# VHH binders against Transcription antiterminator LacT (lacT), part 2

Target 1, 292 residues: Transcription antiterminator LacT (lacT), of Lacticaseibacillus casei (Lactobacillus casei) (p24401)
Amino acid sequence: MPKIAQIFNNNVALVDLDNRGQAVVRGRGIAFQKRRGDVIPTKQIEKIFYLANETSRQNLYFLLKNIPIDVVTTTYEIIDVAQKQYRLKVLDYIYITLSDHIYEAYKRYQAGTYQETMVPDFHIQYPAEYAVAKQALQIIATNLGVQFPQSEIKNLALHFINASGEDDGEQVFGKSNEASLSQLVQEVLKRHHITRSHSNGNYYDRFMIHLQYLIDRLQRVDTYAVTIVPEVATELKQNYPQSYKIASEIFDEIKDQLYRSMSEDERLYFIIHIQRLINEAPAQNHSQNDSL
Below, E stands for the ipSAE of ESMFold2; O stands for the ipSAE of OpenDDE; V2 stands for 0.75 times the mean of E and O plus 0.25 times the DockQ between their complexes.

## First folded at step 1 (VHH)

Design a6 (framework vhh_7ubx_2; at its last look DockQ between E and O 0.04; V2 from the best seeds 0.00; counts 0 for: pae E 19.0 > 2, unsure alone 61.3 < 65, placed apart)
Fold by ESMFold2-Fast, scan of step 1:
Formats: C-alpha cells, sequence, structure tokens
Structure a6 (fold): chain B 292 residues (1-292), chain A 123 residues (1-123)
C-alpha cells in the first residue's frame, strides 16, 4: 500500500513502501488532490520505479535540477525495460547520460533543429541494445509526444553500449572528492580551446559530473569491465578524430593519476561527450551535436 | 498573480458537443503543464486530462475517446473539446496550472485553478 512521501506533479509521486523502500510512481491523475501520507491505489499505478537505497533518491533529485520529471521517468522506464525484459547489465551513470540525451533531442526536435546521426549501424554486434533502442522510440513517443526518426535508434543504442557493466548503485551524482582530477581534465579541455561558456555551460557541467562519477567508480574497483567491439572504436575514431584525440589525452591523465589499469574501451565514453562539447562551444552552431 | 478564467459551458442534450476554453495570465503559459478537472454535484474533484508544455497529453480512460485537450500558446489558452456528452458528464469544469518543480516540491493538493465553467447535460 504505497503512501505519498513527495508530489512531483499530478501524475508522478515519490512513495514509501511497506518494506521501508521507496519508489517513483506514475499514473494518470495519480497524485491529483493528494497530499503527503495519502495512499495511492495500486490499480492506478501505470509504472513503478523502485529506488534501491537513499543514494538512488538523492540521484533522482539531482536529475530533477535540470531535467523535467517526465523525461526522467521516461528514461527510468526505458532502463527498466533494458534490465528486466532484455537482462542488460548497465552502469548507473546511464540515468544521467540517457536523460540528458533524450531531453536535448526532444528540445532540438521541437525547435526544428534535430539532425540525424552520423553514427554507424552496429545492430549485428549489439542486437539487445538495438532492440531496447527500438522499444525506447515508442516509449518516448507515448510519454513525450515526439516521434524521432529511425536513425535515433543508433544514438539510444550507443548509450546502452557505452554503459555496459555491473554497478552496486551506491554512487551519488554530482558528489565527488576528486577535485584535482577534475581540474586536470579541465586543463586538457582548455588546451584544445574548450572552456565553459554561456552557450555550452550545461553540457560542460554535465560532462564534468559524468567524469567525476566515472572516476569515483574506477577508484572502487580493480578494473573496469567495459568491452566494446574494435570495429565500433574504429568507426567512432574515424567519425570524430578531434574528439578521439582529446578523449585519449583525458584518458591518459586519468590513468596516470589513478595508477590503475583501465580498459581502452572506456576511452569511447569521452569521444561522444567531447564531441558534444566541441559542437556547443560556439553560440552560433548548437545543431551539430545530434550524433550523441 | 496567476489568473485562470474558464468559459464555454452551458446546457447541452445527451450526445451533444461543447468546447471549453481557459484564458491564462500572470505566468509564462507556454512553460507549464495544464490540467482540466471537473467536480460533479455532491462529489469530489475528478482529474480529466493534462497537456504538457511540449503538447503531450494524458487523459482519463473514461473520457479519452470523447474528450480532447489542446492548447494555443500564442493565445495563452487551454481547450477541452467534448463530444458524445452523457448526463454523467454534468459538472463544474476547472482548468489548473501544474506544479512548478523548478521552484520547489509540493506536499499539498493543487491550488492554482480557475473559478470553473458549468456543464449540464440534460434532455
Amino acid sequence: as target 1 above (292 residues)
Amino acid sequence: QVQLVESGGGLVQPGGSLRLSCAASGFTFSDYDMTWVRQAPGKGPEWIATITSGGSTMRDDSTKGRFTISRDNAKNTLYLQMTSLKPEDTALYYCAKEYDLSTGWYEEPLDYRGPGTQVTVSS
């Protein structure tokens, strides 16, 4: 018997569960005329997103600072499908990266500035991730009212490919004690004329948060177990050579400072995010980053 | 100050149609999700539909085949198109501004609503 802990809007609420757990629930009018402590009938719940611990709740609030609740719950629904229907093991930072991507794609589509991705098709190598991405297009259309082109499947699938792995869900988004590594990465970006500006501030800030989250994860495990097909790495390097160079320099700085062995495949994390920053650096050309 | 003014209600026969309008002022209309709510005599409020700032809609199953919610951001106006009206649709209809998550979290029921427009379905 879920009880309301917090109302986000008429259709979404945070609830306390009988087992001391918490969840985000979504349903048509589910929170209408309700207040904290009220019971939500289970038959009105169309979607329920369980929060594993207090850290997950804090991460939800972090996302809500810049991303609309409907985009966040849509992302949670897509990730839930990936984990439960397709049994994909994904790292927790996908909640941030996928929410950011969907919201940016949504805004560009509404503004008429959406551009189809130049990312190659890897459906043979990653059939499960592509199946999730196809289902994600329909979830996005139903929840957000936007019908993306079929090429968006490649972007969505890439987010699942890049976030492949296992995670304990204990990381707090935006919380990091590695300020010195963050500063070193910012200096690498600065050498390539990428600085925080009025036009790229949101992408820059989110990149730094994604980076801090990754660094925190790497420090807690002996090795990072991301495996990406070499053909995918080659295609990304060919399509984004400047981003590949910058990502490689950042990867080397992290590797040197952490004194740890890291998979070369993790370098791909930085390629797509650096490309986004490059495309957003000048105020005059925001539409170039739709390949993420 | 947020102001919402509903209009378009009236007496209609079963099977008839009505279009309700809600004129909004005092806030940036295009930035907010908007909702239609009704209250029948002697009953509590009932949620009908929500339309997001982007135009996506969520509708109650009992009315979704007969009612359509829409908006015109240039006119700061919300609409509810009602068809195949039934006696059970008789109610005072309100429009309401959705909660603003950027300014805080809400623990209390929605309080930004208009005075309502009466719809009576009778032969």
Scores: ipSAE 0.012, ipTM 0.555, lowest interface PAE 8.2, mean pLDDT 76
Fold by ESMFold2, look of step 2:
Structure a6 (fold): chain B 292 residues (1-292), chain A 123 residues (1-123)
Amino acid sequence: as target 1 above (292 residues)
Amino acid sequence: QVQLVESGGGLVQPGGSLRLSCAASGFTFSDYDMTWVRQAPGKGPEWIATITSGGSTMRDDSTKGRFTISRDNAKNTLYLQMTSLKPEDTALYYCAKEYDLSTGWYEEPLDYRGPGTQVTVSS
């Protein structure tokens, strides 16, 4: 019998399963006027995300630090579609990057500041990733009530393209944080006049968390299969030179001082992911570089 | 059931020091990242620092190294060591279980943070 351990909202709750641990359950109104300890009838559950072990539970809490539960469960649903319907193999950090992207895009859409992407169309090279992104747009509209334009498919697909690969088992989000890594990255950012401020504080903190997870993930595997064509890397370097420079400098400092085992193949991978977190305007529009 | 109780605040002169404590109960403290936040009257919340379950720290640059977050998992206690205090540090300081901060989707956000401890830096 699923018993409520925590209510996230009227539609989403964390439940205890007697001898099976915990799960996140979603359904219209399943937690309405309920409280901790109440039972949710199984027939009312529309989606269930089992937390198979303590790592799964810790990963949920890591995401919830900055990402609302409805975005997290939407991200889980999209990645499940990618893996089960489209047979994509994706690295676990996509949970962080995709949920963060969807939440930032959601906030901009609600504020009337959403802008369509300038990312090129790669659908011929990556048909499965684009098919997933098309379904993701529908899932986002259903779950979050936001109808992103069709051009958003390019952004969503890029997350799956960038995260192509296979992990050895479930990854632990948020572990392996080091004070020296944080201070090293802060010093590089300061050299580029990027410091934590009132206007960028939440995004700066999010960036630092994503960076720590990306570094931990890279250290757990020695080699990635990079499926991104060189044209994407070249365009990022040309259009986002400040982000490319900063990300390269951070990678070089981390490799030289802390994690010597990171390879040059991982350099491009790192730069692409960090550039997207920085969200630099194309070369003619530099003002957004003061915010992470 | 989750309870966080802050203590150690008070009145202090500029340049002084305080050590804040946050006693945690009702959850497995060692499994969670913990955060200090402050709020001055009429202002929004300001993030200070986060310490991970593994002991790594993230700090805001606005304190310029004057504040140090730490934890004692054996005592279920979170700490904030504050030095070189300035009048601008006057605020209500509270700890939070990291996902307890309101992002707009939690039904009972106040269940995820303590009532706070007042720090007043005044002559």
Scores: ipSAE 0.000, ipTM 0.106, lowest interface PAE 19.0, mean pLDDT 73
Fold by OpenDDE, look of step 2:
Formats: C-alpha cells, structure tokens, sequence
Structure a6 (fold): chain B 292 residues (1-292), chain A 123 residues (1-123)
C-alpha cells in the first residue's frame, strides 16, 4: 500500500509504492491528519501520477518551487491524457512549460488581465493536439475553477506540438546550458529595448527558463526544420513584425551556436512570448502585493 | 501572533442554516489556502472543505450540496455557509491554515486552527 513520503496539502501527497517507486496521489482529504509513513488507502486515491525515476522526482520538486501543487497536478493529469489516451509523444520539459503557462494564465485570469491568444487556427494540421487541448480546458476548469475561452486551445496545443518527440533520455529541469547562448539572447532582446525590470521581471525570467529548456532540447533531439503550418507563421509575421524579427534574430543566434535550426512551430512560440513580453505586464505574484 | 477566531455557531433545528465566520490575523491571509475542519463528540477531526485561489474542494457530495466555503481577503475572513443541517453535523467547527502559497508548504490544519465554534443541530 502507498505510504506517505511527503504531504503537499490535504488532497495531495507524495507516496512510496511497494515496488520502491514513488507517485503523486490526489484525493479529497487523502492526506488529512496523515503523517509521513502513514498508509493511504487505495480507494481514497482519485488520481495517481507515477514518478518513473529519481529524475522525475527531482523535476517535480523543481516545479513546486514556483508553481502551486494544484497547477502541477493538473499539468500531470493533462499530460497523462495526452500520452495515454491520445498517444502523443512529448519531451519531459513539457511539464515545466505547460505548468508555467497554465499558472500564468490562471493568475492573469484571476487578476482580470487575461488576454485571448493571437495564434491563428491550426486545428486541421494538428487535430490530436487540439483534441488534447480541448480536454485540457475541461481538466483545468474542474481542477482550478477557471474557464478559459476556447481560443486557449491553440495555446495549449502549441505546447504539445513544440514538445513533440521521443524522449531518448532523462531530462533534468534547470540544467544550466551554455550561459553564453542565454547571454546572447539577452543581448538581442536588449537591442530591441527589452530588458528585465521590476514590472516585467517575472515574465522575463520565465521566458529565459523556456529558452533554456529549448536549448537543452535542441542539443538532445533532432528538431524538424519543416513545420506543416507555414500559413500560421505567415499570419503572425504579418500581424507582429517586430516580434517576428526578434524571434528570427534569436533563431539565428541559436543556429550559430548550436548549428541547429528551430522549427516554425518553435518560432511561433517565440513570437507569441516576445509579443507578450513587449505588451503585457506580468501577473503580479500575490506575494508582492502585500508589501505595498 | 497568528490568530484564528471562529464564530456563528449555535443551536439550530434540522433543516436549518448557519453561516460560520473565521477572523484571521497575524499573517497574510491571502497567501494561504484555508480549510474548515469539524470534530463531533466521540469522533476524530473531520475535514470539511478547502478554499484555494482556484476554487474549493469538499469532503463529499453531501457536504458539497449543503455547504459552501468562501473568503473575503479584504476582511481577512473565511466563511462556511451551511444549509439543510442535520443532527450529524453537530460538532465543533474549526478554521485552519492549510497551504502557504508563497512558500509552497503544507501546514497541518490541527496545529494552525482557532478555538472553534459549536454547532448543534437538534430538534
């Protein structure tokens, strides 16, 4: 029977399994009045997320440093649906990128500053990812009490598209890749008058984190240079020429340093995030509002 | 000093309604997920509901249909609206901290609760 290794809240715990593995378990009141070492009855478990190895455990803790457990478990649930029900292959870094996206969207929604996506429709090209994304909205609504608009499907689907691929190895979150490339990208942003500030610092840092994971992926996995959605890229280029230009410069820097080209889907990701960085104020961390 | 003070309890007839309040002080109320717990005579503590920034969770469908947890961060107050009360709902009701959103740490509700407010449902 599962034994509690760590309690995250009354409804979520890390457990040791009989096979010496670990899992995150979720259930209403599952950890209430429990302590480390206590057994959780299987009947009380509504969801179980298996941690395959030590790297998975480390990655979980990495996420929990900045993202609430309910968001993290929601992300895990969504990814499980994608992998098990739709048989999508995704790289492990999707856990951080999708969690971050959901959390940021959630905060903006709560703050009344949520904006609909600027991403053009691409459901014809990626029907499976859209299907997963649609289900993801339902999961998010159920777990987090937030009803995002249907347009959010595009954002969610894009995460699955960009993280597509076979994981040939364990990916550790937060691995410092070449500090040099991150610096070069920051210089590109600076040339376009995008610098880290108190107002955008949170979003800026998150952007850099996404960049690091992308770099790591490019180093490990062969990226497809040709994306099936050239029309979407063209539309974004037309609508957001400055962001496109900045993204292109970043792409060039990455290519020069890593000798690999990013896909158009990845470019779309960058265009969207750069545009947000330029036009959108980061969601204020709840912790900063009380100090004023 | 962290303080939680529950109020609004009392004697009610079956089918009646009560609204419990919990006044919080000594900590940043908005940084915490909050919970209601109750303890009936001769029974152990029972989790009722938790309110998070994203919504609320209830113990079971019976409580979900009858009880509503809410909060007013501006007033540092947690609420439990109870309807269709039953004799089985008779208990001492506690307000407690559960999860620190700023640190991501769980807090044992039994260690971070008020003195409680008595709810008695009797004909």
Amino acid sequence: as target 1 above (292 residues)
Amino acid sequence: QVQLVESGGGLVQPGGSLRLSCAASGFTFSDYDMTWVRQAPGKGPEWIATITSGGSTMRDDSTKGRFTISRDNAKNTLYLQMTSLKPEDTALYYCAKEYDLSTGWYEEPLDYRGPGTQVTVSS
Scores: ipSAE 0.395, ipTM 0.793, lowest interface PAE 1.3, mean pLDDT 84
ESMFold2 (binder alone), look of step 2: mean pLDDT 75; pTM 0.743

Design a7 (framework vhh_gefurulimab)
Fold by ESMFold2-Fast, scan of step 1:
Structure a7 (fold): chain B 292 residues (1-292), chain A 125 residues (1-125)
Amino acid sequence: as target 1 above (292 residues)
Amino acid sequence: EVQLVESGGGLVKPGGSLRLSCAASGRTFSDYAAAWFRQAPGKEREFVSAISSGGDTTYADSVKGRFTISRDNAKNSLYLQMNSLRAEDTAVYYCAAEEWDSSGYYLSESAYDYWGQGTLVTVSS
């Protein structure tokens, strides 16, 4: 039977399993009035998330540094749906990028500052990712008590589109080949008057996290990914020309340093994130009641 | 207490077919994920195929299109139909099953609670 190793809250705990190692378990009240070493009845477990090895455990704690456990387990549940029900192959960094996105959206919704997405509609090209995103919206509502608008489906789907690919599931979060390429990218952003500030810090940090995992991915063998259709790429170039120019300069710098080209999916993903950074810059001197 | 017993292993020529069976005792299989793993001489155990409680299946790239996993809940048995066998398929094949009603499956051997003793499959001329 599962024994509590660590209590995160009344509904979530890390448990030791006899033959499986460790897992995160979730269920209403399963840890209420419990302590380390106590047994959790299996019938009370709504969800179980196995930690296959020490890397998985380290990755969990990396996420928990900045993201609440309920958001993390909600993200795990959504990714499980994508992998098990829809057979989507996704890269490990989605755990970081999706959980960060959900948490930021949650905070903005709670603060009354939630805004509609700038992301174009790709549902015809990516029906499976959109089906996952639709279910994700319901999972978020059930777990976190937030009813995001239907437009949020586009944001959630884009995270799955951009994390399409295969890896060994052994990625260690928080490890990157260092500052030098990231600093070069920051210099490109600075040439276009984009710097980290209090108002854009969350978007800037997300972009840098995405960049670090992209760099790690580009240095590995797996170059296979689903490429976004050329028609959508053309539309994004036309609608966001400044962001496209900045993304192209960043991609050229990455290619020069790593001698590898980036996929169109990776390019288009950064266009959207750069556009968010541009939109945040004007808000630097405004009060908490101002819109973004 | 669950016991898993594999059968159906043997010697077969390249290009041949073989069907492995795994019989469970002590409980019903139907609510749990089950999987096949294999271990070749001098190598680590590797994933072959899995089936969820809902019937969803997955396969290692090396066996896709050649192997088929299936379940017969009335007989409390799991099967692996192996077609177009190759020399590199030579291994001891293990049946594995979950303890919990998870409605899913896992690719890691550490995710499975119950294991059979293994059945040897030799592919040679």
Scores: ipSAE 0.000, ipTM 0.109, lowest interface PAE 18.6, mean pLDDT 75

Design a8 (framework vhh_7aqx_2)
Fold by ESMFold2-Fast, scan of step 1:
Structure a8 (fold): chain B 292 residues (1-292), chain A 127 residues (1-127)
Amino acid sequence: as target 1 above (292 residues)
Amino acid sequence: QVQLQESGGGLVQAGGSLRLSCTTSGRTFSEYAFSWFRQAPGEEREFVGAISGSGDSTDYADSVKGRFTISRDNAKNTFYLQMNSLKTEDTAVYYCAADYWGDSDEYLYEPSTYDYWGQGTQVTVSS
């Protein structure tokens, strides 16, 4: 039976397993008034997330540097649904991008600054990703106590669409060493007067980390297998013209350096993250549009 | 992977000072958080102090707070423990430890959360 190695909160603990090393376990009150070395009965475990090796453990602690454990385990649960229930092939960087997105959305919702997405609805083209996103909304509500609007399904689905693919092996978060490309991107940002500061440090650091994983992905795969229709880029250009301009310059610099074709799907990644980094408001004053 | 090597231990009189160094080899030094632990004969390994990957945050055990200072030199791939106003009860084998990206403050006191350890250096404080 699992023994507590570390208590994160009343409901989440890191445990030692006989054969598989370690796992993060979650269950209501599972760690309440417990201490290190105590056995957790398997019947009390509602969710278990295996850390197959030291790389997985390092990746967990990397996420915990900036993201609360409850958001991390919520993200792990959502990705488990995608992989086990819907058989989606997703790249490892989704653990970073999705947990970062959920935490940012959570903070904005708590602050009353949450804004509905202008991203088009592609549920017909990506039914499995949208089904995962719909379940994710319910998992988030149960675990974090926040009920996002139904339009958040589009944002969550986009993360699965963007992370579509299969890696050869486990990836160590924060270890991608593309110094030359990262420096080039930082030079583009600096030309637009975007530098790391106290007010944007978290967004800046997360963007650079996301960028490293995207660059690594682009070098491993020949091409992006799934495409989003061209009008998505057009809508983002209209609503976030500064973010689109900066993202396009970054996209072109990376494309030139790698001497390969890149899809508009990869451009969406840059537009959304730049928009968050500079907090760009939509160019047109759009009210809450045509919601059911 | 990271390898750690302590140096600077020895015999010192109570009230004296000693500086321990921990030199690292392997991957990027700046990505690791570093800690010092100590173990007196017949006791378990206890936390002494920690420094974050950025170097901006430090934490210390209550027994050494105000007397010991931890610092890092990323250019030399080395981190240090400056020990001042030494007491006989500071006598122990001192170990340096490293963890990738660091942990929350709660994890700093847990030896099992550290991935890499040095072999230890003896510090003896005489009366």
Scores: ipSAE 0.000, ipTM 0.107, lowest interface PAE 18.7, mean pLDDT 74

Design b1 (framework vhh_6fv0_2)
Fold by ESMFold2-Fast, scan of step 1:
Structure b1 (fold): chain B 292 residues (1-292), chain A 126 residues (1-126)
Amino acid sequence: as target 1 above (292 residues)
Amino acid sequence: QVQLQESGGGLVQPGGSLRLSCAASGFTFSSYWMYWVRQAPEKGLEWVSTISSSGSTIYYKDSVKGRFTVSRDNAKNTLYLQMNSLKPEDAAQYYCAKGPLYSSSWYGRPEAFDIRGQGTQVTVSS
């Protein structure tokens, strides 16, 4: 029987499960007048979203800092449809990138600033992702009360196309001469034998999220500005040469695709996320002369 | 240095035609999707058309479909917009842009366009 671990609102709670870890449950009034430790009757559960591992749990808590729970559970429902009905294999960072997109679209729609999509129509190349996106419009309308235009299908489908893949990089969707920037960056990582795995999933997801945030900011009227003291910059390059090399290759891909100038300091800031992803240890100091 | 330079605008009567050009330099033009956007007086930036890197995929704003044709010449690093049956509502400063890529959640934002050139003015009056 599911026991409440945390109440998010009257209709949504995090629960502890028998031998299966945790899940987010949704249902009308399901948490009303309940407290931590209380049992939720299975008959009242309309939707259940299983959190398979620690990465999934950390992604949930990260989302809840800035995104309403109803948007998060709507996103979970859409991804469940993609995985269970359409058998799509998607990398877990989609939970964050898709939630962010839906919430931004929701805010713009409510503010009257929603814009017609400029995303190309890929329905011929990606029919399953488009079928998911079409169903997602109905889920969003039901859960959030907003009727997006049909062009939003292209935006939603793109998130599934971009996140296509599975752990260990054994399968990614299709061949494309016009690959997304996320796919190009993942290809750079793959050339260095870095793929999402059970051991690095947390760091891989954080890296992809940070990358998407950086790309989005670089495409806005305001640019990302980071300042790193020259002494720290020298230390980062010396101590993490492999991470610096990989960061440089990734930043060159971003620079080429966006034709925008990025500072050396932005590259150096990014190196820390790559260093964590590849588990690079600081370069050994052969200081045979330190005691002289 | 990346540069985009628009030309071909001018004054036309309603129902007239103009052909806009955008000369690109400083990047591998043939590898990037390109966009036409416009800004009318007292209005925000408005997306007009999109063309893929190969030229095989093309999209238009509903109000210009059947009247405007976007094309590109990758050998000349040039983007074109053929505008027919021009209406007073088409009067605007026209810009070419390298816009959002497939990885951006911000594709619905016209302010995300990186406009490098001065644009070319299109005026429609009798």
Scores: ipSAE 0.006, ipTM 0.321, lowest interface PAE 10.0, mean pLDDT 77

Design b2 (framework vhh_gefurulimab)
Fold by ESMFold2-Fast, scan of step 1:
Structure b2 (fold): chain B 292 residues (1-292), chain A 126 residues (1-126)
Amino acid sequence: as target 1 above (292 residues)
Amino acid sequence: EVQLVESGGGLVKPGGSLRLSCAASGFTFSSYAAAWFRQAPGKEREFVSAIYSGGSTTYADSVKGRFTISRDNAKNSLYLQMNSLRAEDTAVYYCAATPRYFDSSGHWPLNEYDYWGQGTLVTVSS
């Protein structure tokens, strides 16, 4: 019988299993009026998400730094559907990118700022990913109480299309070496007067999440590289020269610390995020003298 | 300020042709990606076609081979040539433009179009 190791809310808990593993369990009132060490009857468990090893547990806590537990477990459930029912092979990065997307969409919906997607329809080319996305809409509605429009299927499907691949190595989100590099990147941003503020906090946090995704990918043998259409690459360089310069400085730091070469496309990947940070940053302090 | 104005909509018979135009003002159109979307009565807005600043194009499967998107940067204009029109092509057609190619998640081609026209009605009926 699973024993509570940590309570996240009335409906979600981390439990210790008899096989020395851990799992996240979800069920109505499953943790209500319970404490660490209490047994959860298996009949009350609606969903179980196994954390087979230490890496899986570390990855859960990394997600929880920025994403509510109910969004995380909803993301886990959607990915389980993709892997178990549709036999889709997806890279571990989807846990970060999909949970981030669902949470951002949720916040926009709650704030009344949700916009219909403009992503092209790829359902004929990717029928399995679209079937997963349709089921994901219902899972999100059931778990989070939000009914996104049908066009959201395109966004959800694209996350599965983009994360297509097989991940046979352990991935650890937010490793100590990644944390060190993230600090150096934040110092580069600070030299350009880009700091986390009330106005740019969401953009800054999303940039840091995508930076962690990039750092993790660079430390693994990856068969699927980011590809930017040549026309998009031209636009990014021409429209955002300051962001391109900042991205170049960031990627020089990454190259120096990780001893990895990076493609131009990987550099361009972050230009829009850097530009958003610039647009929302406080006015530059003109009293600073960089020549000193 | 920034403005997109569509024209060229109207009533056309099945199998006919129609050309839509979109005039852009208040921004450097040549640096923007531009797209056509449509919305039929009682249905969600759907993607039709997009053209990037460099001229590369993409099309929804429902219109591929029948519609052609093009741009004239000297005239700050976007066009949609619609051939072999069907009753199901009946919709309000919208012009859209954006300097952005990624949404907040950082995935390409997840993007939001920043600027929209008012729409032009196309009715395909006999």
Scores: ipSAE 0.000, ipTM 0.137, lowest interface PAE 16.7, mean pLDDT 74

Design b3 (framework vhh_7aqx_2)
Fold by ESMFold2-Fast, scan of step 1:
Structure b3 (fold): chain B 292 residues (1-292), chain A 124 residues (1-124)
Amino acid sequence: as target 1 above (292 residues)
Amino acid sequence: QVQLQESGGGLVQAGGSLRLSCTTSGFTFSNYAFSWFRQAPGEEREFVGAISWSGGSTDYADSVKGRFTISRDNAKNTFYLQMNSLKTEDTAVYYCAARPGYSYGLLPTQYDYWGQGTQVTVSS
């Protein structure tokens, strides 16, 4: 039977398994009045998320530094649905990008500042990703107690579209060996009047983390990328022209350090994140729109 | 060459305070996230506290929350651990650690550079 290694809240714990493996378990009251070393009865476990290796455990703790455990386990459940029920192959960075997105959407919805999606509707081109996104709304409502508008399906689906591919599951989140690349990117953002502030600090830090993961992914010989159809790419460029230009400038500045040319689809990965940085500029400050 | 050097360790009475410093060289300090780990005799190395590259995010082990504070001074290429209300169970060798990038890690394997450690002994 599983033994508690760490209690996250009354309903979620990290457990040691008999085979020396570890897992995150979720169930109503499963950790209530328990301590490290106590056994969790298998009958009380509603969901179990196996941590395949030390890298998976490290990645869990990386997520937990900025994202509440209930959002992390909700994200794990949604990704499990995508992989097991819809047979979608997704890159590991989706754990970072999707959990971050769900938590930000959650905070905005709770604060009454939820914004309509900027993403066009691509359900005909990506039916499986949209089906996952629809089921994700139900999982989020059940686990987090929030009912997002149906328009959120577009945002959730885009995360699965962007993360399509296969990897080895051994990538360590947030590990950076390229300090000079971060400096180049910060300088590009600064030229476009995008600097870290009180209003955008969370988005700025998140963007830099996403960018580091993209750089690590692009340097891998076996990396796969989803090819975005020309119509979708055109709509993203037309709807987010400033973000597209900033993304292109960032990747032009760092392409020599990446040892490969970036495809159009790879540049589109960051458009939404850059657009969020622009949108989080302080009210009544439009100088960032005059950078070009 | 990247180097981290701890200072400020020593003997202190329970209920006392101590400030640890980690002085760094050989890299651009502002592009690194930093942490403190500790190791008591016969035990594994455990997380104590961390600070992000920007200083905007900090994290602490449950056993030290409310008592310890991590901070960084980019002008001095130094980061600190302020330890208040010390307990005998805080006795350990304290290590400073650094990783390039924007975010800190919670596990030793997530850090690329380490100091040699400084002994903290809390007496009853």
Scores: ipSAE 0.000, ipTM 0.142, lowest interface PAE 16.4, mean pLDDT 76

Design b4 (framework vhh_7nfr_2)
Fold by ESMFold2-Fast, scan of step 1:
Structure b4 (fold): chain B 292 residues (1-292), chain A 125 residues (1-125)
Amino acid sequence: as target 1 above (292 residues)
Amino acid sequence: QVQLQESGGGLVQPGGSLRLSCAASGFTFSSYAMSWVRQAPGEGREWVSSISGSGGSTYYADSVKGRFTIARDNVKNTLYLLMDSLKSDDTAVYYCAKSPLWYGELTSPYYFDYWGQGTQVTVSS
């Protein structure tokens, strides 16, 4: 029977299995008033998420740096539905992008700042991804206690559409075979006085993670194309000219290294992330004026 | 403090016309694109039309092209939707929506940062 290796909360624990593997288990009160080494009866386990090797455990803790455990296990459950029930082949970075999306949507919903989306309806072209997204909405409601609008199905489906593909094997989160390209992008940011700081560290780290997995996706799968309202693109270029310039420089580095063009949607992705970094950056306190 | 207030909805017979208005305050109206979005009972939100800050560019959903006209008055800070040849399928709550200065969520390019309370349009004989 599984033995507790680590307690995350009253309902979620990391357990050691009889086969020397590990898993994350969830169930109501399964870890309540328990400690490391205690046995969890199988009947109390509502969900089990197997960690196939040491890399899987590292990936779990990478997600836990910025995402609550309940959002992580919810994301695991949704991806399991996609892979096991619908036989969807998805790239491992979906664990990062989907959990990030769910947590951001959750926070905005709780704060009353949730924005319903007008993303085009692709359910005819992607029926399996939409079926997964519909189930995901119910899983999120059950696990996290939030009832997102039906329009959220489009957002959730888009994550599965974009992450379509096969990996060479389990990826270590936070590491990329394109480490040198990530360093070049960081140098572009440094030239524009955007560096990791205490105040922007969370946004900076997430930008770099999403960037690394965007680069990986561009190498392995076709870029998802969404028709953007021309006014949206125009507003972003005109209202955030510095972010657009920085995004264009980053695009040029990616194009030079990968020989692939980014879509306008992906430029908007970079513009918004860069604008967030600029808005969260510490106030400039350096005088460059010289009295001479 | 951004505020959007819709008006002009009501009951109309098929083939009729209505003019919706949206009074905007709390931001520089002429600097932002504005949109109309509708929601029929039991259905999701559907984008209807958008207009650029200057009014120089307009965009329409295929379902309303040739029947609806979006317009704005930047002096009065008012957005309009002129609806002709109304059909029963146009029955919905119509919302005025403002384009964001910053989008926040990256999985959708169609975010709006502020919405009005809506105005009901019912097309029925």
Scores: ipSAE 0.000, ipTM 0.158, lowest interface PAE 12.9, mean pLDDT 75

